# VH-VL binders against Large ribosomal subunit protein bL20c (rpl20), part 23

Target 1, 123 residues: Large ribosomal subunit protein bL20c (rpl20), of Euglena gracilis (p07133)
Amino acid sequence: TRIKNNGISKKKRKRKISKMKGWVGGHSKLFRTGNQQLMKARHYAFYDRKKKKNLNKTLWITRINGGLKYYLTINEKYNIFVSFLRKTKTYVNKKLLSEINVRDSKSFSHLSKPIMKSTGINL
Below, E stands for the ipSAE of ESMFold2; O stands for the ipSAE of OpenDDE; V2 stands for 0.75 times the mean of E and O plus 0.25 times the DockQ between their complexes.

## First folded at step 9 (VH-VL; framework fv_temelimab)

Design c8 (from s71 with heavy chain S31D W105A, light chain S91N D92S; at its last look DockQ between E and O 0.03; V2 from the best seeds 0.00; counts 0 for: pae E 14.3 > 2, placed apart)
Fold by ESMFold2, look of step 9:
Structure c8 (fold): chain C 123 residues (1-123), chain A 119 residues (1-119), chain B 106 residues (1-106)
Amino acid sequence: as target 1 above (123 residues)
Amino acid sequence: QVQLVQSGAEVKKPGSSVKVSCKASGYTFTDYEMHWVRQAPGQGLEWIGAIDPSTGDTAYNQKFKGRATITADKSTSTAYMELSSLRSEDTAVYYCAREGLYDYAFDPWGQGTLVTVSS
Amino acid sequence: QIQLTQSPSSLSASVGDRVTITCSASSSIYYMYWYQQKPGKAPKAWIYDASELQSGVPSRFSGSGSGTDYTLTISSLQPEDFATYYCQQYNSYPYTFGGGTKVEIK
């Protein structure tokens, strides 16, 4: 059970964020719908902190990547998506994103699409 | 309750090394990145580097690259920061701090470890 | 790397005064944080994302700003607000802090 590199590091992820010139949060109706779901996701983060979990961090990442592929055409790794969430002030626990994807696929699409479009990254 | 408990104060001679430990409790150690920050007496804060305990990936302030080594032991939920080739200017309080998942702020901080470098 | 310049480096004010601390970044940033540190203690997270107060932070504190210019304001200074305040950017490595603003009560 040695430590393995599972992907791009936080340093590499943060360097990529700093190179995204003109990062701006969207103000469209899609973005406002996403903000409503962000408040619901913030509430779930509270409950997540009360639970003790044996769940592997990799399992949460796998669930999020599945949801992302389902609702978006982006081919980039999970860490790039998390950096977009931080940049747009979307404070969502990785496990909660996975649970939202299962329970409310419309909400996941609304959270993801405005963020991706506002970055200027073409899908 | 989330806590970070650091090893005790150290007095070192120039040219030696120091290794500071930071034991985490009250949360899943591998879910959060651990950062190291130092503060020279009467001075401001300076970021040293970080580790992602789940992947082992590290990042360093270039000022400390080559002298600082940050590691983590998953089995004991303990992070370590080792600084080699110590100089008198390395006299400082060394903090570990956890990066939050939601706000990305450093919370909590360890109590700090004073490292004094003098002959 | 992104340099943060805090102003003033220190100030002295009376209880009840409105106090404003500025933090200027050498390039545009999005992730600005504030920390409070009392003598002999570790810093405490105080303001997140330029304007969001940590739980337990008194409502007399506020944060504002965007781009390169950020402020921390105490609307009615209290004796317990004696501390040094640091801004911090989270946009790029290395993470950098401002030089600090020491707030003293007259």
Scores: ipSAE 0.000, ipTM 0.529, lowest interface PAE 14.3, mean pLDDT 72
Fold by OpenDDE, look of step 9:
Structure c8 (fold): chain C 123 residues (1-123), chain A 119 residues (1-119), chain B 106 residues (1-106)
Amino acid sequence: as target 1 above (123 residues)
Amino acid sequence: QVQLVQSGAEVKKPGSSVKVSCKASGYTFTDYEMHWVRQAPGQGLEWIGAIDPSTGDTAYNQKFKGRATITADKSTSTAYMELSSLRSEDTAVYYCAREGLYDYAFDPWGQGTLVTVSS
Amino acid sequence: QIQLTQSPSSLSASVGDRVTITCSASSSIYYMYWYQQKPGKAPKAWIYDASELQSGVPSRFSGSGSGTDYTLTISSLQPEDFATYYCQQYNSYPYTFGGGTKVEIK
């Protein structure tokens, strides 16, 4: 028996149309027009999320460096800190490191002190 | 234990399409962007595009002018890259690669899929 | 798009040599990534954010740089280091790679 795929196609189409709700004019009513806008929207959404990620990453690095500067007094670079953490097999991502600095400065200080010793920096 | 396993080598004729798959395992598929990169024989690396499996949103290198379509199936943790209107210049090893959540580097990479376009 | 220019495109060195690879961006980027690739294999993430070594990467490797200029350095080249190295940026779409630097045995 022959099976038609129009049911599946209709479902796919309906799913896309549902995402077009609220758009102006033909963009919410016409599949082709709306789909074009949807594709653009997805691209921009992806792009903007990346920008946001970059901003967040920059912020995290800034916070970490700020913490390092504060606790090490000398303008120590993030790479030295990361290198030390790697050496000690402490695997912490940038977000968590920045959060530790912000929310638990004592713990961040504890992490940074060994770096001071390793670099020969004395307070 | 994180792995990306790609589909096998393809031989295609000019003008045809190829669809390469990349099955992810060892991690939450929807948490990471999946990127596609190709490398022509003896050449460098070229970014094709990417997808956020959680949303289905995609980004593409405009160089491909809409020839590339990247999709993801959450139920099977598989990403797909389809390239249409194939040309001889599209002959390359195609890689899928996971972008780290916070590091943003590509890790790991699939083993690569050789796509050969010849008449 | 941001163009990445690696220098040199290839170099010959001996075991124990200090090797320096540079990557210059056409515009300022946030961070640079480096990948190591051996023949017939997929690239491997090597250096994150200009200076962070991937887990398992020997300490003889180092990365530095900011803005438009980045470098990868191998303090003492080992036999397993002979490979092609690529820089990559994610500052803007499209993602772009350097042309690669092939480190060959002298």
Scores: ipSAE 0.578, ipTM 0.864, lowest interface PAE 0.9, mean pLDDT 91
ESMFold2 (binder alone), look of step 9: mean pLDDT 93; pTM 0.938

## First folded at step 10 (VH-VL; framework fv_temelimab)

Design d1 (from c1 with heavy chain W105A, light chain E52Y; at its last look DockQ between E and O 0.02; V2 from the best seeds 0.00; counts 0 for: pae E 15.3 > 2, grease 18.904 > 18.9, SAP .499 > .496, placed apart)
Fold by OpenDDE, look of step 10:
Structure d1 (fold): chain C 123 residues (1-123), chain A 119 residues (1-119), chain B 106 residues (1-106)
Amino acid sequence: as target 1 above (123 residues)
Amino acid sequence: QVQLVQSGAEVKKPGSSVKVSCKASGYTFTSYEMHWVRQAPGQGLEWIGAIDPSTGDTAYNQKFKGRATITADKSTSTAYMELSSLRSEDTAVYYCAREGLYDYAFDPWGQGTLVTVSS
Amino acid sequence: QIQLTQSPSSLSASVGDRVTITCSASSSIYYMYWYQQKPGKAPKAWIYDASYLQSGVPSRFSGSGSGTDYTLTISSLQPEDFATYYCQQYDSYPYTFGGGTKVEIK
């Protein structure tokens, strides 16, 4: 005898309905209508998070470049910096580098100063 | 070590559906988006969609017109891609790929799952 | 959607050659990525944010570009570099890839 999954289905439906709370009219009361709205909301939420990620990426690079302006006078400061870090076998992501620059400029300078000696760009 | 292991090859009839799985290990499953990309034989790469396992939120390539459904099971650290109303043109190797947290490049990739659609 | 056109679609080169692959976008983009793929294998992340090498990528590789035009360059081609390279954009949905550039041995 096959066991039906009606209980599981009801729970799933209830979970979705709970996420529709606060919506206007049929969007909060009617499952089909609300579910369509929920799907849209999830898509938009995904897109918005992606936009935020891209914004943060841009911000991190900007912050790193801002810190490097005291040591490098040419363009592509971040690229040069990353290349230098690779040569020194220092693997740090852009988020952490940006945070170091913002929160501890001294430590960032310690990372950046050797670039001057290595590249000779701003001695 | 971070790795993605996909389900085995599938042979399907036109009009049927296929569901490919991607089991993640070596990292926190809910912290990374999982993307699906396919590659027809001898062709380039095509983005299908993605999911945020933590929220269940998804994004899709509109080219598939709602035929693609991406889901994730947090308890098993497994992502799924289901493609319905299969056509011969859907014959391809399907990849899951993790989006990096900071560099955002797809890394790593699953080994790929060949889906063959033939009458 | 943003279309990416790679040039050339294929090229033959010898070990030690300088190789340049271009990727042209139908509209201005900021986030360009490159992948390397060998036959029968999944693609591998190679360059992110147009000019930064992924971990493990040799220094003979480089990326550059802005706006609509991006390039991947191999300063001195090595035997292990024969593969297909794809560009990819993250600026807008849907994410799109270039048609690929197959680097073959001459």
Scores: ipSAE 0.375, ipTM 0.816, lowest interface PAE 1.4, mean pLDDT 90
Fold by ESMFold2, look of step 10:
Structure d1 (fold): chain C 123 residues (1-123), chain A 119 residues (1-119), chain B 106 residues (1-106)
Amino acid sequence: as target 1 above (123 residues)
Amino acid sequence: QVQLVQSGAEVKKPGSSVKVSCKASGYTFTSYEMHWVRQAPGQGLEWIGAIDPSTGDTAYNQKFKGRATITADKSTSTAYMELSSLRSEDTAVYYCAREGLYDYAFDPWGQGTLVTVSS
Amino acid sequence: QIQLTQSPSSLSASVGDRVTITCSASSSIYYMYWYQQKPGKAPKAWIYDASYLQSGVPSRFSGSGSGTDYTLTISSLQPEDFATYYCQQYDSYPYTFGGGTKVEIK
């Protein structure tokens, strides 16, 4: 069910599991129902390590090409997208972030390609 | 329950225009993109375009650019698709569909509006 | 634009058979979706992100694939699976659909 983290001391494991339990409940509800105005500090505290790993990968990989227009046109979702990139160790330079904040685009592919080139998420 | 209800079937002559409505209920209309897809009799699905109801921003399949106009009315939670300069090959069932927030799948779809173009 | 070619265009199989339909893209894609459509009805979202089942979809359905080649499989065909199945790419505008695969049971 729960996957233990190898190489972590008993004290460190207790602290990690306690934090995950508290965030799993609150974070899962925030993740599903409130795409708007998500708090960055509560991102990615929630998961069964095995099951959530696959779900997180799906959300990161599939949203780059399909959801970028939505996040740019609905400013409320911008920080969710940037947080997803940071949590997957996808480095985003400041110039690219400012260009993503542009709201008016006629093409979904046009908006998504700079992120794909700079992040390598499609790899 | 999330629901999309479209306007009724229409019969049109070549060269005229048609405007199909799609009334949304059961969710926050401005939080989700609305897409339009058509299906000619016995044929597959063809994407027409989309609108973000919160900004009015649109995207169109190049095939329909210049003929299709997609709009949204926030006060009535209703999206519209107008197709001008109708031809007989525009005979199809026209669907509206909501794009999901986290899977981006089209769900739900409207019931469809048959538009028949004939002389 | 990215073209999707489904194969076969139609098939007929018995209840309990394993059915496989394919969708080939003209260029590599990352995001592929499947829809089920029954006669006289709007399509229903069926599989998202190539392999994840929508809520309420029976576990006998599965999806797989990457790059240009994608597959929808029904492990044990049931009478209610009679429908047309469409693939859709979500990578770039215009969004495109495959031509459909009509599954008939008999």
Scores: ipSAE 0.000, ipTM 0.530, lowest interface PAE 15.3, mean pLDDT 71
ESMFold2 (binder alone), look of step 10: mean pLDDT 93; pTM 0.945

Design d2 (from c1 with heavy chain D103W W105A; at its last look DockQ between E and O 0.02; V2 from the best seeds 0.00; counts 0 for: pae E 18.6 > 2, placed apart)
Fold by OpenDDE, look of step 10:
Structure d2 (fold): chain C 123 residues (1-123), chain A 119 residues (1-119), chain B 106 residues (1-106)
Amino acid sequence: as target 1 above (123 residues)
Amino acid sequence: QVQLVQSGAEVKKPGSSVKVSCKASGYTFTSYEMHWVRQAPGQGLEWIGAIDPSTGDTAYNQKFKGRATITADKSTSTAYMELSSLRSEDTAVYYCAREGLYWYAFDPWGQGTLVTVSS
Amino acid sequence: QIQLTQSPSSLSASVGDRVTITCSASSSIYYMYWYQQKPGKAPKAWIYDASELQSGVPSRFSGSGSGTDYTLTISSLQPEDFATYYCQQYDSYPYTFGGGTKVEIK
């Protein structure tokens, strides 16, 4: 008995078409056209997830620098600060440090000042 | 511009109470601790206590033995310091001062309120 | 509480003189601040964290120290510098001030 794959093919097609909802014109209605766009979208989504991680990292560093500007007037504030954290065996990630600064600047100050002073960087 | 404006001078009898106000403007009132410091004539500075306006948490100098009460009104961005059971030794200029977030130094200060306790 | 002892309590100096004020803490502290106060005025924040000058403070002022011993120095005294200077610690409650050092004109 010959088994037709029509049902499986239709289901696969339907699943892809459902992901094309909201696209303009033929991209939402025509499978071939929409599928091309879907492939591109998947590629972009993959790269964008990586980019997002980098953007978040940059944001965290910016926020940390925003707090450090009160302690350091020189460039490379973050690098100096991170070096000091390692030297003092203080293990705090970038995300947490940025969140502390944004949500509770005083706590960030309490954390940062002793570390900075211990290294003699505070002038 | 950040500024603190305090209430006017007070003359009180011994045993009475005084309540000094400090109106803050030019910054987010709830983001900074407000401190109270007094200075007797010709004398140094003495820390009375402080309040976190956001939480209402307070800290006091034990020297005052519960005579000092510090409060804050968020709606009016005003801090208060009440001192009860006044004595002649309480005669002083009373200052409110904002504690910095990154720098802990008091900045700015109110203009001061002279409280005179005399019979 | 942490006691702060300033020395001297007062000094007389002339314009152009080098002035040194010391503040000694009863225990080791991290957060030392200096204030300048002129008669009839509120104190003004002058030096942050022992050695950082507040905005507007002339470069002739400097601060140094660590642990229990701190110093404020005026390299060349100017007429506008005659005032009373106070040290303050922010390490623990109650916050405490030094007794003050009055810098008077000779």
Scores: ipSAE 0.028, ipTM 0.666, lowest interface PAE 4.9, mean pLDDT 89
Fold by ESMFold2, look of step 10:
Structure d2 (fold): chain C 123 residues (1-123), chain A 119 residues (1-119), chain B 106 residues (1-106)
Amino acid sequence: as target 1 above (123 residues)
Amino acid sequence: QVQLVQSGAEVKKPGSSVKVSCKASGYTFTSYEMHWVRQAPGQGLEWIGAIDPSTGDTAYNQKFKGRATITADKSTSTAYMELSSLRSEDTAVYYCAREGLYWYAFDPWGQGTLVTVSS
Amino acid sequence: QIQLTQSPSSLSASVGDRVTITCSASSSIYYMYWYQQKPGKAPKAWIYDASELQSGVPSRFSGSGSGTDYTLTISSLQPEDFATYYCQQYDSYPYTFGGGTKVEIK
């Protein structure tokens, strides 16, 4: 599932999903196919990925920078944080980090502190 | 590259039926819903119904309940819309249209099929 | 079902004019789409999600609105913009279209 914006994008996706379910009415087989249509729709969003590549990157950078400001003892920028991830060979998905920061700021801080310590930055 | 090609114009008498075809090419037919929309002369657009070609699941505008039948043939990548008990007010151009990805509009549309119902 | 009321039903404007088309829904919706249709042709996808331009649509077109009130705007009308424009809701069955707005170049 591709995540564009917190809150707003989720509303649009949920409403689209509800519209898809309207196809099925009361038939039990139709309910099952509604879930398959959701998977197909998510798959084919890939074809629009190139249009949204730069916008998605900007959104992730903004969320990561906001998290660094609030939940680390030093003021870190996106590039510095990414270099920390590479130096520690941490392969955590950047999109997941930005989403966790929006929803659970304590979890974001907990995940990022060990990475900062492994790079030699004093907290 | 993606295209929808519909069957030719038809002239029908009241009380008969018509079956319009829509052949898809340039994409995976079973991965997209197919919708049917009509336009009476000088009037706006009216949604008839839709089909998921992978499952055969359909949805219909209640206005056409009992008269419209939408089907799909996976092997020929062709969708069909059959309208029975035709009346003169069913004279319209009938379009097939592929539903876009979940935030895009219907794209593409077929070229349209004129169905004329007259005595 | 959700009725969409487009206004005006037709308009005449000069090349270079700013043109505004309104679409009002009988109840609040989230999925508002716009189509352009030229005489004798099938409709073309034009604007999705109220404000996002379909691929190949000129930047002089814009869409806005939420809830019940939506607008399509052409900032500088061109001769090729002569067409009928339809709004469409995709929130609930039956999916409905506005009555259309015919744009004529004086």
Scores: ipSAE 0.000, ipTM 0.512, lowest interface PAE 18.6, mean pLDDT 72
ESMFold2 (binder alone), look of step 10: mean pLDDT 92; pTM 0.935

Design d3 (from c1 with heavy chain L101D D103Y W105A; at its last look DockQ between E and O 0.09; V2 from the best seeds 0.00; counts 0 for: pae E 16.6 > 2, placed apart)
Fold by OpenDDE, look of step 10:
Structure d3 (fold): chain C 123 residues (1-123), chain A 119 residues (1-119), chain B 106 residues (1-106)
Amino acid sequence: as target 1 above (123 residues)
Amino acid sequence: QVQLVQSGAEVKKPGSSVKVSCKASGYTFTSYEMHWVRQAPGQGLEWIGAIDPSTGDTAYNQKFKGRATITADKSTSTAYMELSSLRSEDTAVYYCAREGDYYYAFDPWGQGTLVTVSS
Amino acid sequence: QIQLTQSPSSLSASVGDRVTITCSASSSIYYMYWYQQKPGKAPKAWIYDASELQSGVPSRFSGSGSGTDYTLTISSLQPEDFATYYCQQYDSYPYTFGGGTKVEIK
């Protein structure tokens, strides 16, 4: 006679119930109801993390542009900056560039000055 | 080096299921989302879904109407994509792809797994 | 979902030619990516966020655009550039790709 894995199923159920703590009413007490909410919560969490990544990108670009505004008065400052970095074979991610501008504006200015020279803007 | 190695080609009958694996190496498996994309012969790319291996959270293209199931095994750094109720239209090369940080594009990709559905 | 329409679907060009591929979105997007795919191979990330080249991508490639219209440009086509190029949007689920543009040798 084959023994059913009842123990494993119970453990899985308990693990899910533990994640339902703090929810209101049947959502914390009833497995079926709580599990439905848990699935929804996971989906939302997944999408929200994605949104957060996008927000961070936007923020970083904004910060970079904010730093460049003192050196470039034209539109598409970020694109000009990135184009320059490519020409110099300098590969730096958005986060790092943003952080450099925020934490060390002088260092960021050293990156921006060559761009100014190349474009002839604000020299 | 970062690489994704997928399971071998599959031949399936209509109505059956297929499960493709994608073993990741060269990076922290739980730190990046794994996505699945397919490409029918001579056609374009179609996003199937994704998983966050750290949490197990998933997202799916509603086009598949629940036929696709994506899972991840942290212990083996392997992601899986299972597609049920197979149809001839499901014949395609299936790719796993890592979503990178900062730029967030798919990089790298697995070598692809051909799934052929024929009666 | 957001539909991406690439133009042209295919083109024939010679080495040294300037090539321009367009990707039009059904609604305004902010995050556009480009991939290069050669026959029998997986796609490769090529251009990030519309205009940033992936490491290793030659400088003859460039990307631009905003809103609904994006472009990939090859200033001087080289033999290794013959491939299919796909655009992809990152703004909303489901992720969607353009139909692809096959760049063939004339």
Scores: ipSAE 0.027, ipTM 0.701, lowest interface PAE 3.2, mean pLDDT 88
Fold by ESMFold2, look of step 10:
Structure d3 (fold): chain C 123 residues (1-123), chain A 119 residues (1-119), chain B 106 residues (1-106)
Amino acid sequence: as target 1 above (123 residues)
Amino acid sequence: QVQLVQSGAEVKKPGSSVKVSCKASGYTFTSYEMHWVRQAPGQGLEWIGAIDPSTGDTAYNQKFKGRATITADKSTSTAYMELSSLRSEDTAVYYCAREGDYYYAFDPWGQGTLVTVSS
Amino acid sequence: QIQLTQSPSSLSASVGDRVTITCSASSSIYYMYWYQQKPGKAPKAWIYDASELQSGVPSRFSGSGSGTDYTLTISSLQPEDFATYYCQQYDSYPYTFGGGTKVEIK
C-alpha cells in the first residue's frame, strides 16, 4: 500500500531536495529551479546518447524557436535565447532543449523563465 | 526506506558467466536508472553500464566488449547484470547503484556482491 | 573516454587540518561528482555538480572547480572523515572515476 502512493512520496522527496538546493539566494537559486527541469531532461538524454544520431542543427533551432514563440513575445528568437544561455553559463546542450520543447512546451517555458530572470534580460 | 539488496558472493571458473541480482525497494523502480559499478580488490571504481527499467534501454562501457548484459524485471523490482567469458581480472565487488534524485550522485548503492574468478 | 587523475593517492593528516584533494580531467567536463567510501562499505554520494553537498554531508566539506580542474576540501578534518574519496565525471560514456585518495588520520 505504501507503493500505491509513489506520486506523493516522489513529491515529498522533490521538495526536500529543492529546499536543500535553494538555501542560497540569487543566481544559484534561479539556476536551481531550472536545474530541476534539466534533471528530467538529462534523464531523457540518457536514451538519446545511446542512439548517437547526428541531428541537424537547423532542426534543433527550429524546435527551440517554436518553444520560444510559445513562451516569449514577438521578436524573441533562438539567437537571443542562446546569448542568454551563454550569460548564465548554462551547460544544457541544444539537443536536450529541443527534446524538451517537442514533448512539453509549458515545461520549456518554465525552464527558460528562471534563466532569463537571473540575467536581467528584458522581455 | 530506499534500499538495494544484492545476491550473495559467487566463485566462478574462467570462461563461465555470472548473473548478479539487485532488488530495489522503497521507491518506484521504473522511475530511476540502475547503474552497475565494480571494484577490484584494493582498486578503484569502474562503471559497467546502466538500464532504464521503464523502457529496458541500456548503455554499456565498451571495455566489456559485449560480455555484459544488463536487464530489469519490473514485476519483482529487480535489476540483473550478467558478465560472460569470465577472466581472473573480473574478480571484483559488483555494485548496483540507483541514479540520484535530480542531479544528485548515485544513491543508494547496493551492499556489493563479491565475484571471485579462479581456476 | 575522459580520464580522471586524482591526487594525492593517499595522505595522512591530523584532526583539525585542512585537507585538499584534486581531480583533473583529460578534457573539459561539466558534471563532477565525489563519493566517500569507508573500508568494507559501498561508496556514498558526497558532492554533486562539483560543489553541492549531498544531504547529510557536514559543512566542513566543500567542492570547487570547473573545466578540467576540481577539488574537494575538508576545512577541519575529523576522525570520521577517514575514508577513500573518489571523483567521477558524469558527462559522457563510459562514466569514469578517479583512482581515489585515501585519507588517513594520524
Scores: ipSAE 0.000, ipTM 0.527, lowest interface PAE 16.6, mean pLDDT 72
ESMFold2 (binder alone), look of step 10: mean pLDDT 92; pTM 0.937

